# Ledger of designs, part 2: VHH binders against E3 ubiquitin-protein ligase RKP (RKP)

Target 1, 188 residues: E3 ubiquitin-protein ligase RKP (RKP), of Arabidopsis thaliana (Mouse-ear cress) (q9siz8r82to269)
Amino acid sequence: KLHGDLDVSVSQREGISVVHHGVGPPIVGLEEFSICGDIRIVKPPLVLESLALFSSARANACIWKGKWMYEVALETSGIQQLGWATLACPFTDQKGVGDADDSYAFDGRRVSKWNKEAEPYGQSWVAGDVIGCCIDLNCDEIYFYRNGVSLGAAFTGIRKLGPGFGYYPAISLSQGERCELNFGAYPF

## First folded at step 5 (VHH; framework vhh_7aqx_2)

Design b6 (from q10 with S30T S54Y)
Fold by ESMFold2-Fast, scan of step 5:
Structure b6 (fold): chain B 188 residues (1-188), chain A 123 residues (1-123)
Amino acid sequence: as target 1 above (188 residues)
Amino acid sequence: QVQLQESGGGLVQAGGSLRLSCTTSGFTFTNYAFSWFRQAPGEEREFVGAISWYGGSTDYADSVKGRFTISRDNAKNTFYLQMNSLKTEDTAVYYCAADRGLEYYHSDEYDYWGQGTQVTVSS
């Protein structure tokens, strides 16, 4: 039940399920009912800003098989937790992507990877960087890129999900942070 | 120029339904929260319902909760108020409003307003 979405359907291909509306190819974007906190689209289609102290959201694409990637172009360099989460991952005013065991995130401000606990990973990021967020369910790994350069495997042995469940592109942004989401890397 | 224009008001019998629309122009629709307010003769303008910037959150006055539903259509730059189980007490001029602020309840904090549309509910 998506307010403002009059014609909603689910498009499925092996490895990805997308909730979309209208005619034409399915569009991957933010799942509006996933938003915790306050996220504004400041520049269509997907330049986002957090208006709350901590905001989180998932995309409308569920990844359940194969290898998939999306990109985040950073407009600011502050705290952002970028990665993957299940539908069961709790989003609160203090907890977001990477703060529960069913979610995985990279934070280049703190140079850390998050899966309930923080561990050192990656590189410091700056405004203008493009962060690639990749999940590979063929080998159960998550890894990140900075400006096209691999930062190495962030997580191995990620939790396997049962039939009908999957991982969603997911982000958490501290107040005033801005980024642009790019889902054009998904083959349909 | 910025414009908000209400439509869908009119005369209806108690127990009936109406759907109000607010069509907008002159600003980036997806950057704004939208609300409906109403004003009955001799009363203050009161909050009716609100929908957040991305549509993921709605809020309603206790007097209309369960009867009214607010929704938005970003592709049409339009938002709506579906009014069911109308009562004579719902008779008022209904105004649509747009706001970039975080508070939905205070009418004096809204950036843009429509001209209003009359809703009359007869017994």
Scores: ipSAE 0.000, ipTM 0.090, lowest interface PAE 20.3, mean pLDDT 80

Design b7 (from q10 with S57Y)
Fold by ESMFold2-Fast, scan of step 5:
Structure b7 (fold): chain B 188 residues (1-188), chain A 123 residues (1-123)
Amino acid sequence: as target 1 above (188 residues)
Amino acid sequence: QVQLQESGGGLVQAGGSLRLSCTTSGFTFSNYAFSWFRQAPGEEREFVGAISWSGGYTDYADSVKGRFTISRDNAKNTFYLQMNSLKTEDTAVYYCAADRGLEYYHSDEYDYWGQGTQVTVSS
């Protein structure tokens, strides 16, 4: 999170903390202060486009216990790295989700899973696909799905940092790539 | 105002099939994930299957995988559990549940529940 003049509140259920920067009920969405590069919401509620060569962002939801999933509806089929990141994952104009120790990503354009390095995983994706990004902190695994079909366990023994540990839905998109983030509509 | 109502339960012979329906009202159906849970006499309530709010993700308990299929129909505000190759061990009260959440396995976190429908599988 960068500096700002926003009032901050946190709503918690067991396993999830949602940061709300305004008045009213917390809603899971994009954490605008996490954005590196240039990501715009081109169609409400959460259709995003990268305007920079490489852009990254986190959601405003921190998962620290239990099994959780979000979905990404692909509007384009180019390079996108979709998954989970802690606050320690660096976002730069060349590095994003899956490029550091505390982040994990699936990239269906290159048919690879990323945690610092690439390994073959999954299937090629096409525009119109829905990618499920699942984290299971009961067994310390990350899974991805394509149109409801499991691609298998992508990562096992995912890193745990101790007190203050947590994973955020996180994405990185190359220039011109578009997707819709789907977290559901969450109450407080 | 919010209601979930199960239907389609009943008595069936082992090896048979049943289709459970959960009709919903009082909320925007497309904003919710849906799950089925069951509870046998003397047992704890257990997860059976889930479908995400987009329909792009489904998950099942190992005991029903390959036999049961969950689906949703946003136009009808209804979701379903198709149960094939039923076993006597599937005898239970089946509950439908709705959640806005990313978490499908923790029954205590679900927002809304139906009242349950009895499924009895005889040998």
Scores: ipSAE 0.000, ipTM 0.204, lowest interface PAE 14.2, mean pLDDT 80

Design b8 (from q10 with S54T S57D)
Fold by ESMFold2-Fast, scan of step 5:
Structure b8 (fold): chain B 188 residues (1-188), chain A 123 residues (1-123)
Amino acid sequence: as target 1 above (188 residues)
Amino acid sequence: QVQLQESGGGLVQAGGSLRLSCTTSGFTFSNYAFSWFRQAPGEEREFVGAISWTGGDTDYADSVKGRFTISRDNAKNTFYLQMNSLKTEDTAVYYCAADRGLEYYHSDEYDYWGQGTQVTVSS
């Protein structure tokens, strides 16, 4: 038996849907039910560390129209795959963001963009960098920023799977990697 | 188009040596980990050896440790399996595989596979 009911509400603005539990205003944060592997929140609300060899998670915000961005402040410089994934993207101990057709990632450790296949993209990153992850569904493009400087369009013609499609901020971290997620008060 | 193509298989007598090559195209070679698997008729596909994307880490099945060596040449987009002191039990079709994941343990998790090359070790 459950000890009480789960209060779930969905706040929707045009282009973004946020799911939250509880009676307060909806906030964008980590979807704890999405975690594959072992991700610890080492400093609330959103300083995260992977304790498993490969860990993945989604935010609780679904982007289905418009232009939206979130930021990742790197506490470490190792393998991290940062970007966007649908609910259909498989998360396993080997596969994460960028490893399926329905996900798109930037990895500055290997200086690569991932959409099932790796291709060269971007710049090598260092601890202390802030990586911007932008999706523009008006142009069907995904692009990344390093410390506020655009790295150019990473992906064009991004997949849309019909009226129920949507992309979630999503991350994959190798063991020991640490970052802080920033969704702002309002994603831009 | 991604392609992996094995070469170097053939017939060899027990105690002999063979070098298998896997030539790749259609992806950025240096971003992938590479592995060799083998399958004898009627048996399950078995892990043989792996090399990490940096080349700094290798792993081998216990049955081949000390006899087989995996290596990679990023300039040639090719990786190799040097097989020494071959035994009749090494007779199998050998497959090369590529994976972007952090681990290389399960055959069903690999992104790309070659078509296989036959290795036959006679007594």
Scores: ipSAE 0.000, ipTM 0.197, lowest interface PAE 12.3, mean pLDDT 81

Design b9 (from q10 with A98R)
Fold by ESMFold2-Fast, scan of step 5:
Structure b9 (fold): chain B 188 residues (1-188), chain A 123 residues (1-123)
Amino acid sequence: as target 1 above (188 residues)
Amino acid sequence: QVQLQESGGGLVQAGGSLRLSCTTSGFTFSNYAFSWFRQAPGEEREFVGAISWSGGSTDYADSVKGRFTISRDNAKNTFYLQMNSLKTEDTAVYYCARDRGLEYYHSDEYDYWGQGTQVTVSS
C-alpha cells in the first residue's frame, strides 16, 4: 500500500502514481493526512498559508520513474522549503522538507539547498516568483527553476528507492508564508 | 564571524520583571528565526520561547506562557525576552540561539549560541 494503513484508490501511469480518496478520475492535490502543523486553504484548492510556526505537507502523487515537475507561485517571500520527500520523511512541528536525508528542498529566502544540511544554491526570491521543482529519476537529479529559468542541478546522485516507493512533491512553510501549488501546468 | 551576546540578566524578587536582549552580528539577521533556552543548576538546557524569521509568530514553553514575551528588532539586529511575573523556578542561565530552521525545541539543532546570562529570582 502506498500510504500505509489508509484505505485509498490508486491510478497509475508509468512513473507516477496518484492516490485519491474517492470515486472518479485521480486528482493531484494536497494529501490532507500528510499535513503537519496548521495549513489554511486561503483560496481553494491550492492557495495555502501556514498558521503554525512550521507546517509541512506532501502531494498525493508518488514519482517513481521518469522526469516530473510541479510549480509553486510565491505569495510571500519568507522561509519556505520546497521540493521532494519520501513517504518516510519525518514531518513534525519542527522538521520538514530538506531536514532528513530522504528529502530535498530549495529555500530562496536563505539562498540554500537542503538535504539534512544547508548548502548555498540558487537565487533570492521575491513575492510573485514562480518556483519550478523538477525531479529526474533517469539521472537521479533534482533541479529548481525561478520564473522558468534553470538554477542548475541542486542535487545529483539522489537516494535510490526500492520498488513501491517514490518521491512526493512536498513543502514546508514558516508561519504566515503563503503560496499556490500548481500540478496541472507541467510537461508530462 | 557569527556572534550572539546576551545582556539584561541579574537579581530580581519574585513577581518582578526583567528584559533580556540578544545582540547579533556576522549574518543577515532578518533571514533567521531565534530562540531562548535556559539551564538551571543540575538540569538539562530547556526551550523557553521562539520567534519566527518574520516576527509574525512566537511559541513558548508551557511553564512561561502568559508571563514571557519574545520580540525582535531587525534594525538593531537584536531580539528580546520580556520576563514578567517572575517565579523562583525561573532562576537559570538564559541562552539566546540562532535557529537553523530544523527542530526548534531541541538545543542540538541550533548552530550558534550566546554565552549565557544569569537570572536569579529570590524569595
Scores: ipSAE 0.000, ipTM 0.167, lowest interface PAE 15.0, mean pLDDT 82

